VH-VL binders against q0atu2. Designs and how they scored, part 40

Target 1, 119 residues: q0atu2
Amino acid sequence: MLDKKARIRTSREYRNVFEKGKRLSGRFLIIYYVENALDNNRFGFITNKKIGMAVIRNRIKRQLRAIVREYQGQVKNKHDIVLVARAGIGKSSFEGMEKDYIAIMKKAGLFARNANKID
Short names: E, the ipSAE of ESMFold2; O, the ipSAE of OpenDDE; V2, 0.75 times the mean of E and O plus 0.25 times the DockQ between their complexes.

## First folded at step 1 (VH-VL)

Design k8 (framework fv_ivicentamab_arm2)
Fold by ESMFold2-Fast, scan of step 1:
Structure k8 (fold): chain C 119 residues (1-119), chain A 120 residues (1-120), chain B 110 residues (1-110)
Amino acid sequence: as target 1 above (119 residues)
Amino acid sequence: EVQLVESGGGLVQPGGSLRLSCAASGFTVSDNYMNWVRQAPGKGLEWVSIIYSGGSTDYASWAKGRFTISRDNSKNTLYLQMNSLRAEDTAVYYCARTGYDFYESPFDYWGQGTLVTVSS
Amino acid sequence: AYDMTQSPSTLSASVGDRVTITCQASQSIDSWLAWYQQKPGKAPKLLIHKASSLESGVPSRFKGSGSGTEFTLTISSLQPDDFATYYCQQYDSYSGEAYTFGGGTKVEIK
């Protein structure tokens, strides 16, 4: 699970990222991202009704959190990042979502070297 | 130190199967993206498959349906299950690690390879 | 899918020569291009990542340049250890094939 410290929690904070952040679209995901004044990254997740019923939206949100958690050590520090699921994400596999996340984070220049993982 | 050691290669008949292993030391395979790359005798490098740190996989179009990449985290070992082998699959098979920051270091460490020969 | 074309496929050179190898991508890969060196019977060795960034321990005579669709690897003063086959590789994560290699360039003694 993502730590409370690593989550965007308030509507105000989500709006700030949407208003001031950069936007990059992938196949199944859109990210909005902005540098923050904290010493850590924070993530937000938006799954709206256009992707399907509640059971599908809840599955997608859970899977996206798992993907973000897996790769959080590779994300450049001091960013607020909101992931928005596109309508087509409901037809994707977990693998498809993971690949799209890697692609968009790399394209955004948000993936960085983690010193503890360098051999 | 980082080390990758492949094993499991050998002679196999067309239509047969082989499972290759890649034993990793000095790092944890589940924390990295792991790849299989092959090279036919006298030919160039050809990417086969990847397993991402989260466990998702991808394959070259010609490998899909015949080859399966997997890992055993308890053994820190990567595998490639190869089915319905053809003469064209004859190659040295390398395992390779994508660097932790894969947009800085694509394949930063390679094993020494294991030869697979598909012949009657 | 990205196609990667290397030229020349083979070149003959002498110690001390300046050697240039070219790699062309079928569509823009920005700077997501690596160069590898392979000696007979050995695994490839990563030399350069992100088109121009030299890997730790790789001699400064190796230089990568280019962006978009055209890339070059230059060896400014060829040494005996440099007679090998060189491969470029795209690793643009938007590719339908995650990693595509060029056909290779064999640098052999004249």
Scores: ipSAE 0.007, ipTM 0.614, lowest interface PAE 10.7, mean pLDDT 85
Fold by OpenDDE, second read of step 2:
Structure k8 (fold): chain C 119 residues (1-119), chain A 120 residues (1-120), chain B 110 residues (1-110)
Amino acid sequence: as target 1 above (119 residues)
Amino acid sequence: EVQLVESGGGLVQPGGSLRLSCAASGFTVSDNYMNWVRQAPGKGLEWVSIIYSGGSTDYASWAKGRFTISRDNSKNTLYLQMNSLRAEDTAVYYCARTGYDFYESPFDYWGQGTLVTVSS
Amino acid sequence: AYDMTQSPSTLSASVGDRVTITCQASQSIDSWLAWYQQKPGKAPKLLIHKASSLESGVPSRFKGSGSGTEFTLTISSLQPDDFATYYCQQYDSYSGEAYTFGGGTKVEIK
């Protein structure tokens, strides 16, 4: 589980990201990202009913959190990042999901330049 | 059916201002990246500005300070406010949508363009 | 922003000819390159995205290839409908200038 300080927790925080952030769409994910005034990154996760039943949505969230946690040390600082699961993600493999995350984050320029794990 | 329709172009004197509109249908402007691209007569395509789905904006280096991209969600319309216009700003201005899926579609839909002529 | 160098600026060809247009980026953009076709008085039309993926409805005689800094658009057998101006576009970076177009290549009838 992500550290509490690394989580977007309030509706206001989510709203801020959606209103002021940039958006990129991948195959399975959409990310919204914006700079924050903190020294750490915060992540939010959104799944809707189009993804599937609650059990599926919860699984997807756990998988996304695992992916984010795995790569969090390579993400540029001072960003709020919201991951929105797309409808097809329920049929994706974890590896496919991870690949999509990496691709989107790279495109967004959110990984550190010297990050090698994503290569 | 997706459609983009630009309007607001015309003749304007140097130093003048003009606001272009791009009315979208078939999709929601606020859910997509929207762009302005211009093309001087007989010249190539030049990206002007983008507004992201979140509302943040970016501009070409030459456009910063003079051009402002915005949108009205209630009208599903994109705008380009152009100030301090110069002769070199004479061009057909297109609005273009960046595809929902970034990897599959860059500028997938374009308007027909509107001509802006800056001349004394 | 990346510099995009497109060549040639003008290309004269005949129906049935094999046509090749090149686009060179100043920095690696992986495969994040698109090709557009524009006819006089019309808006550009997206042909290819991600360097080599054809858009729906685009004839198979169009082929995009390349990665990194070197890209090509090939028309295997030029058709009358293909006389137009073609542009490459990078969309790898959203910093500064989010998109950069090549200078264009006018394919005209010989």
Scores: ipSAE 0.014, ipTM 0.675, lowest interface PAE 8.5, mean pLDDT 89

Design k9 (framework fv_ivicentamab_arm2; at its last look DockQ between E and O 0.15; V2 from the best seeds 0.00; counts 0 for: pae E 9.9 > 2, placed apart)
Fold by ESMFold2, look of step 4:
Structure k9 (fold): chain C 119 residues (1-119), chain A 119 residues (1-119), chain B 110 residues (1-110)
Amino acid sequence: as target 1 above (119 residues)
Amino acid sequence: EVQLVESGGGLVQPGGSLRLSCAASGFTVSDNYMNWVRQAPGKGLEWVSIIYSGGSTDYASWAKGRFTISRDNSKNTLYLQMNSLRAEDTAVYYCAREYGSWDYYFDLWGQGTLVTVSS
Amino acid sequence: AYDMTQSPSTLSASVGDRVTITCQASQSIDSWLAWYQQKPGKAPKLLIHKASSLESGVPSRFKGSGSGTEFTLTISSLQPDDFATYYCQQYDSYSGEAYTFGGGTKVEIK
């Protein structure tokens, strides 16, 4: 998935993103994001019970982690980013979640071209 | 030299199929967001389809179900499969590279390939 | 989906004229707008991105402005090379369609 340094791990870290960060909503996702003082990005994932049973929520988290990992090389550096699943995401396909992630990350200005990260 | 070269256009009867190719040189197709845009003779530009660097796709509403965007990373080539062609699909078809950073505009265009749908 | 309306559809001008082309979005697209130039038989060429940022190698006589729903492309002193068709394009990723082009403005010699 993501390595340990690329994960938001503590309640305080999550709270900082929610309190200090910017928020954008898409069809299936909400992102919260804030600049950090690290040399890397960190990601967090939230699903709540209204999305469905635990097996559904765990599937959604796995799919979101896979999407984030796939595009991690294109994300603007030094950000803490929390993905929050919206109600109704359990009826989405993997492709639907992926398109929504790309759209919302583009709008946020958080994507960079892959070719520019090698110097 | 950074280039896009379209091919595969030609004359086809209504209801027919055609596959367009777009060969890229000087950059890697799979590191970029790639688009098809068309232009009917004497008319304006119309977005057709996108394939994101991660492989997900999206389409203009009129193209869904008839057109399929794809790529072959080993050939560094983008494709557009067009089925059930109609007279109104007559156009020059361009492939275009989306910059894929904080501003998502089309920074590189091919010269286009003409598709004519006529009896 | 967002509609993009360009005006005028055709514009007649002389070398040296100041030319202004307008693009209007049906709802706010903030600054997610690009301008392209296209000459007959050629592919479009990017001029301006993010409403007002000039692409490298584009002459400084081209200037983009605006935000929200109203945008302009201005050519401060029209040159012979500038007789072409100009298109605006929204690239706001929440529009429902990924991208929408305006109908174009043909700039012709008077």
Scores: ipSAE 0.008, ipTM 0.602, lowest interface PAE 9.9, mean pLDDT 85
Fold by ESMFold2-Fast, scan of step 1:
Structure k9 (fold): chain C 119 residues (1-119), chain A 119 residues (1-119), chain B 110 residues (1-110)
Amino acid sequence: as target 1 above (119 residues)
Amino acid sequence: EVQLVESGGGLVQPGGSLRLSCAASGFTVSDNYMNWVRQAPGKGLEWVSIIYSGGSTDYASWAKGRFTISRDNSKNTLYLQMNSLRAEDTAVYYCAREYGSWDYYFDLWGQGTLVTVSS
Amino acid sequence: AYDMTQSPSTLSASVGDRVTITCQASQSIDSWLAWYQQKPGKAPKLLIHKASSLESGVPSRFKGSGSGTEFTLTISSLQPDDFATYYCQQYDSYSGEAYTFGGGTKVEIK
């Protein structure tokens, strides 16, 4: 579970990320991200009805939180980041979602290092 | 040296099944993201399936339900089980290793094995 | 639809020629593009990744350039070993399909 300080909680905070942030799309995920003036990163999660039934959406949201938590130490500090699941995410494996998250975060320049790269 | 060697291709009737093998040497398949990519005679390359280092799998939309990627860690071998084969599945099937954990491109390929689906 | 378009589909060239192959993405892919060489009857071989990063062991006559939607592979002085089909591959697609390949460009003897 992510600490309360690491979560975007209010509609106003989500709106700020959408209005001022950059957008980058991956295979299964879209991120919106903006620098904040805080000591820490904050994450938001959106799973819309195009993904599937509530059971599927709740599974996806739980899995995305687990992925974000696992890689939290690699994320550059002082960012608000909202993850929006694309319709096709329900067809992906857990590791497929994880790979997409890593790829999009690295392409956005939000990861501090490329630990698993050969060259 | 590192290499991939495919086998198991052949002539099969529409509706039939085949299992392809890909033997790896010089590295461990379970430490890598492994893929199947195919090429119809005289045509371009088309991605089929992936097995991630942790064992999860994903498929091209047209391959779901018909093809199953798997591996045997004790034999260091990758497999593709193909069921309900169609004439459109006629192709050379390549085993390919992904370079890194997020890049989605292939640094090592096998020689390929030909699958012909016809009556 | 998200497409990778290569041009020309075929070109004829002589040893020593400068050869240029183009790859166009239907949407921006930044620099997330790889180039492969495939000789007749053989598997593809990785030449270049991230649009311009030459793989170890690949001759320096191969050069990749471009970003966004337009990319080129240039062979500065064509050698006999270079008669092959070349493929680009994007790895930054919005379509939900990773691993989209171009249609290929066949470089054949003039």
Scores: ipSAE 0.440, ipTM 0.803, lowest interface PAE 2.6, mean pLDDT 88
Fold by OpenDDE, second read of step 2:
Structure k9 (fold): chain C 119 residues (1-119), chain A 119 residues (1-119), chain B 110 residues (1-110)
Amino acid sequence: as target 1 above (119 residues)
Amino acid sequence: EVQLVESGGGLVQPGGSLRLSCAASGFTVSDNYMNWVRQAPGKGLEWVSIIYSGGSTDYASWAKGRFTISRDNSKNTLYLQMNSLRAEDTAVYYCAREYGSWDYYFDLWGQGTLVTVSS
Amino acid sequence: AYDMTQSPSTLSASVGDRVTITCQASQSIDSWLAWYQQKPGKAPKLLIHKASSLESGVPSRFKGSGSGTEFTLTISSLQPDDFATYYCQQYDSYSGEAYTFGGGTKVEIK
């Protein structure tokens, strides 16, 4: 799991990202992102009921956290980023989610263009 | 030299089934993101399906339930099983390799194989 | 709804002409756009990736430009070998399809 320091935790923090941040929609994800005044990035995750049952939502959330953690070192610094799962993500594979995350982050300019899977 | 060669196309009646093959040479199918893209006569290009290097799959919304992408690593061959075929499925079907894993374009295409669905 | 709007659908031009094809994305995709050339009875051929990177072996008269939502493919001086249909392409469109192609632009002899 992501360190507490790397997580958006409060409603106020989420609201700040939604109100002041930029929005981009991918295939399975919508991201809201805004610069923060910290030395680290913070991530938030939102899965609502249209994704599916609680078990599914929790699975998706775990998978997204795993993806974010894996590529955390390649994301530009000083950003608060909220990942909102789209309805179709419940039927996606992990690799599909990963690909979508990388793509949308690159499109947002938050990922280096030469970023690659860490293996 | 890298190459993709499709086969298996032909005439089939509505409701019928057909399996397309795509033989790869010069590279390993299982190490790449492989796709099927089709093109109806006189129309544009339409993505059909993807199989990720990890083996998971995904499909266009219209293809789900009727089309199945798979591969045989021992034969270095990609497949597309098409069931419950309809007239609107008439098209040239291309297999295409995505460049790398994170650049989102197709650098290698087969010559295509024609599938005609008609009574 | 299509996330990639390509224009024009058809373009009549003469050898030596400057040709311009445009693609518009429904939202910013930074520079993650590819261009393909397709001749009748042949598979698409990658011309340009990452909006402006020319694929190996592609003549320098082809130029890709743009970023965000507006992209352009330019042929500085049309050659006989360039009469074909051209497509732009992106990934993870808002429509939910993994890959989205523009509608195509047929470049034909005037």
Scores: ipSAE 0.790, ipTM 0.921, lowest interface PAE 0.7, mean pLDDT 93
ESMFold2 (binder alone), look of step 4: mean pLDDT 89; pTM 0.907
OpenDDE, look of step 4: ipSAE 0.707; ipTM 0.905

Design l0 (framework fv_daclizumab)
Fold by ESMFold2-Fast, scan of step 1:
Structure l0 (fold): chain C 119 residues (1-119), chain A 121 residues (1-121), chain B 106 residues (1-106)
Amino acid sequence: as target 1 above (119 residues)
Amino acid sequence: QVQLVQSGAEVKKPGSSVKVSCKASGYTFTSYYMHWVRQAPGQGLEWIGYINPSGGSTEYNQKFKDKATITADESTNTAYMELSSLRSEDTAVYYCARDEYWYESDYFDYWGQGTLVTVSS
Amino acid sequence: DIQMTQSPSTLSASVGDRVTITCSASQSISYMHWYQQKPGKAPKLLIYDASSLESGVPARFSGSGSGTEFTLTISSLQPDDFATYYCQQYDSYPLTFGQGTKVEVK
């Protein structure tokens, strides 16, 4: 579970990321991301109704939060990042989601050599 | 400011069709679903369906599958609902309403003023 | 289809009264909202996701509940609150509404 200060919560904050941010698509995930004026990263999660029933969407949301939490220290600081689950994510494994997340974050320049920690 | 402005009242004969419009302004039209809901005189609310203006995908209440057609025109930021083979029981106020489909729990934050469709012989 | 049933169907109340309206879903749901409708007007969002107050809605309105049982409360009824109230589920398609609860002057 991510700490509440690391979550994007309001519709205005989500809209800011969509309107001003950059977009990258992976196999199961789309990310929208923009630098913020805070001293920390914030993450938002969108599992729209195209994915399936509430049970499936809630499972995916929990799994994405767990992945983001695990790799939080590798993310370049001062960014608002929204993860949008694509329709096909309901058929993916946890490992598949994790691999897609790492690949997208590296492609965005938000991961690996751009992380706050060297490792 | 967000506004949804619907077309004016219609009086139709049984067996005809009606097409109601809903013109959106004050927001990015393709970022919100547009739903249609009707209300017969003195009755409750009944959901008809929605359209995602981004790409035009639709979902219908099974009751309306062969009766309602929902479309959207991005060039004019206008959603439409066409109802065919009208019967007296279709007499109702028809509302458009938007929601933000990207959130887990979507809701109808803005509604059109309503369009009264009267079907009489 | 998920059936939404409201209780009571009609309620007579006086200004200053505490008003409680209930909504029961035929199966467990996670997403439901409350709307207010005045005569001749479109519905207006009051509460989303069972308990979140919509911006601009007075604090006397509150929502609670989970699973199959949900409640809308008006802590001190004002003249502007005489209206019909509807619950709605957004858990699955087709979207469904309760039959409405009319709050009328006693």
Scores: ipSAE 0.007, ipTM 0.601, lowest interface PAE 8.9, mean pLDDT 86

Design l1 (framework fv_daclizumab)
Fold by ESMFold2-Fast, scan of step 1:
Structure l1 (fold): chain C 119 residues (1-119), chain A 121 residues (1-121), chain B 106 residues (1-106)
Amino acid sequence: as target 1 above (119 residues)
Amino acid sequence: QVQLVQSGAEVKKPGSSVKVSCKASGYTFTSYYMHWVRQAPGQGLEWIGYINPSGGSTEYNQKFKDKATITADESTNTAYMELSSLRSEDTAVYYCARGYDEFYWSEFDYWGQGTLVTVSS
Amino acid sequence: DIQMTQSPSTLSASVGDRVTITCSASQSISYMHWYQQKPGKAPKLLIYDASSLESGVPARFSGSGSGTEFTLTISSLQPDDFATYYCQQYDSYPLTFGQGTKVEVK
């Protein structure tokens, strides 16, 4: 489970990542990411109403948190990263979301060399 | 330091409405969600809903959709909850509580002191 | 809705006792929090994300668990700890709390 130190929590912090960060789109996910001045990574998640009803949005959000937690040891330090679910994510499997996350993080250069799944 | 100060106790007749306030200080009001939770006498905690003061978006427990309206005034750093069509079972202590945004697990790190709303004829 | 059930509903304990309270979710959850409430006062956050101790909370409090079963432990009960404890889940809206566990003097 991601502790408080690893989470982007305030609207202001989310806005900072969106305004100053780099953007990279995957099949089901968009990431916005920016280097921070901290010694740790922080993650944020956005599932908007385009995804579906609250039940579906909450399921997707929970699954994305689990994926991020599982791979957090592979992420290069000192980044604020926001994951935005694209409208089509509701039709994806958990495995599909996981593969998309790994692909976009590697393409962004955010995964450490020779990193392996920690869970 | 963070403080949430609520309005005083209310005694209301069945069928009336009541509006409870929660004045925030010690932090940036628009950076956190404000949640409302009630507790009937001798009972447990029940989540009513939240508001994001930045933009005014709300989420409600479906049980309270026809009962509660949550609003916020950024100019006064105050959140409000209005209860309509009051019934005796609405007698409870109502709390405001500061939570983090909806995208993560919302833990309530600061609470108001509570407002007792008593509904009696 | 996710139902949170606490056990026991009431326990009697003495200062110095090890106290364990359980919280069972009706479905697997990733995230839950524990609160303490004293008579006439608002609840106070103790543990967030199942096992993280909130700032200012004494080290005798700890949380553990995963899936559907979570526990709050007080390693050596102090007079200040006689209170009602609530668990809460966030995995799904509406947010829900357990019914509470009252820790009272033996």
Scores: ipSAE 0.007, ipTM 0.603, lowest interface PAE 8.9, mean pLDDT 86

Design l10 (framework fv_daclizumab)
Fold by ESMFold2-Fast, scan of step 1:
Structure l10 (fold): chain C 119 residues (1-119), chain A 121 residues (1-121), chain B 106 residues (1-106)
Amino acid sequence: as target 1 above (119 residues)
Amino acid sequence: QVQLVQSGAEVKKPGSSVKVSCKASGYTFTSYYMHWVRQAPGQGLEWIGYINPSGGSTEYNQKFKDKATITADESTNTAYMELSSLRSEDTAVYYCARGEYFDYWETFDYWGQGTLVTVSS
Amino acid sequence: DIQMTQSPSTLSASVGDRVTITCSASQSISYMHWYQQKPGKAPKLLIYDASSLESGVPARFSGSGSGTEFTLTISSLQPDDFATYYCQQYDSYPLTFGQGTKVEVK
């Protein structure tokens, strides 16, 4: 699970990311992101009611948090990032969501190092 | 119930400006984005841009960046779109449309009735 | 910009007919929406995210497709369905619409 300090929790904080942030779309995810004035990154997760019932939305949120937690060390510091799940995410595998997350974060320039050529 | 009510038809001279209003009711105005879309007579739909009424932030189709200015007044629950330097090609019906604040699919679930702007000599 | 192209541009049909409208994107997209517009009226959302039926829309409307090819189907055309239909992509800005398909009485 993500530390409490790494979570966007208030509607005002979400509004700040949407108002001032940049947007990039992947296959299953949309991210909104902006630099913050804190010493850490914060993540928000949105699964709209159009995705499905609460059980499905909660499963997707847990999977997205697990992915974000796994790759948190690669994210450039001092950013607020909101992940919005697209309607088709319910049909995706965990690996599909993970691949989409990595691709979109790299495209956004949010990964601190591009180590693909070495690894 | 949700309603978006737009200002009435306008007839303008080339080179002038026009400001169209869209008054929202039946929901929390700051919880949804407001988009603007135009439709020339007999033609299809063209997206102009949106505003987030909560903070006033905007996003424009680059084609309209120097022509359209979108604003919102939270005290009156009204969004505005101003078009400058009007040309005959700007003759169109202009619509406001609601996009859900926590629904980022950019669906337009409610639309205003449209405002016809005619640009003629 | 992503270009959306609809086929056919016009379609003549009778009440009770099965109507199929196609929308092609100039590049692969994951999601798109369908709208209905009647003369003198604003568009109305029918289908979002390619296949999800909007609340209050009759079950005779359905959407399918992925990648670059998407389809709107009306299983049994009703008098209220004679209108122009538009597809829209939301994968990237600017948001773009197809040119429209007019479904008119035969």
Scores: ipSAE 0.007, ipTM 0.557, lowest interface PAE 8.7, mean pLDDT 84

Design l11 (framework fv_daclizumab)
Fold by ESMFold2-Fast, scan of step 1:
Structure l11 (fold): chain C 119 residues (1-119), chain A 121 residues (1-121), chain B 106 residues (1-106)
Amino acid sequence: as target 1 above (119 residues)
Amino acid sequence: QVQLVQSGAEVKKPGSSVKVSCKASGYTFTSYYMHWVRQAPGQGLEWIGYINPSGGSTEYNQKFKDKATITADESTNTAYMELSSLRSEDTAVYYCARYDEWSYDLYFDVWGQGTLVTVSS
Amino acid sequence: DIQMTQSPSTLSASVGDRVTITCSASQSISYMHWYQQKPGKAPKLLIYDASSLESGVPARFSGSGSGTEFTLTISSLQPDDFATYYCQQYDSYPLTFGQGTKVEVK
């Protein structure tokens, strides 16, 4: 689970990221991101009704948080980042979402070039 | 039948602008993203950007951010791409293409016939 | 940007030949497609997600590969297959295509 300090919580904070941030689209995810004036990163998650019913949207949200948490050490500090799930994400695998996240973050310059999940 | 029909060929002077149209029929216009791709004579394909007609949100290849403006008119089911400050290297065939970004399968399944834009003095 | 490099750039072949075209990505990718373009026409989707055959495309076309190396194979070349073939990645924006492989008559 992500620490409280690492979460975007208010409508105003989400609006700031959408209005001032940059946008990148992947296969299953869109990210909006902007540098913040804090000492840490903050993440927000949006799953809209087109993904499916609440149980599916909540599962996707949990899986995205798990992915973000696993790779948080690779993310360049001092950014507010909002992940927006696309409609097609409901049919994706966990691995597919993870690969999409890594690709987008590297494209944004927010990840170390060699950041990979290795076990 | 699903179709994308583009406007006719254009011949423009350097420094001018051009607006290419892409009229969609046979499907719900707001359910699919519309992309633009160009092909210079004898060269390969180059992605320009897309628009989501339902909300008007756009994404651009950084190379074209200051060159291309993509818009959509939901009332006429037509997407547009305007190119500004035309140079000779903008001479190309420009394609619109439908991309299913709302489903699991993500690829260009329907293409317009192409619009040749020639920039010459 | 992810660079897609095709090999060969041009090949000469006869009807009935087995033709193989390769596509190399500058980094590991999970999502790529193959298109066919005939002179004066728009590109046509052949293979999506590396190996899935698009509806209406003849079974002589097949795709394979993963990571950084992908191949398109035509098992028995037909007259309609003389065209330029492009690979495309959808791993990240901007979307990028290979430079194309022209299959011409020998």
Scores: ipSAE 0.000, ipTM 0.516, lowest interface PAE 15.4, mean pLDDT 84

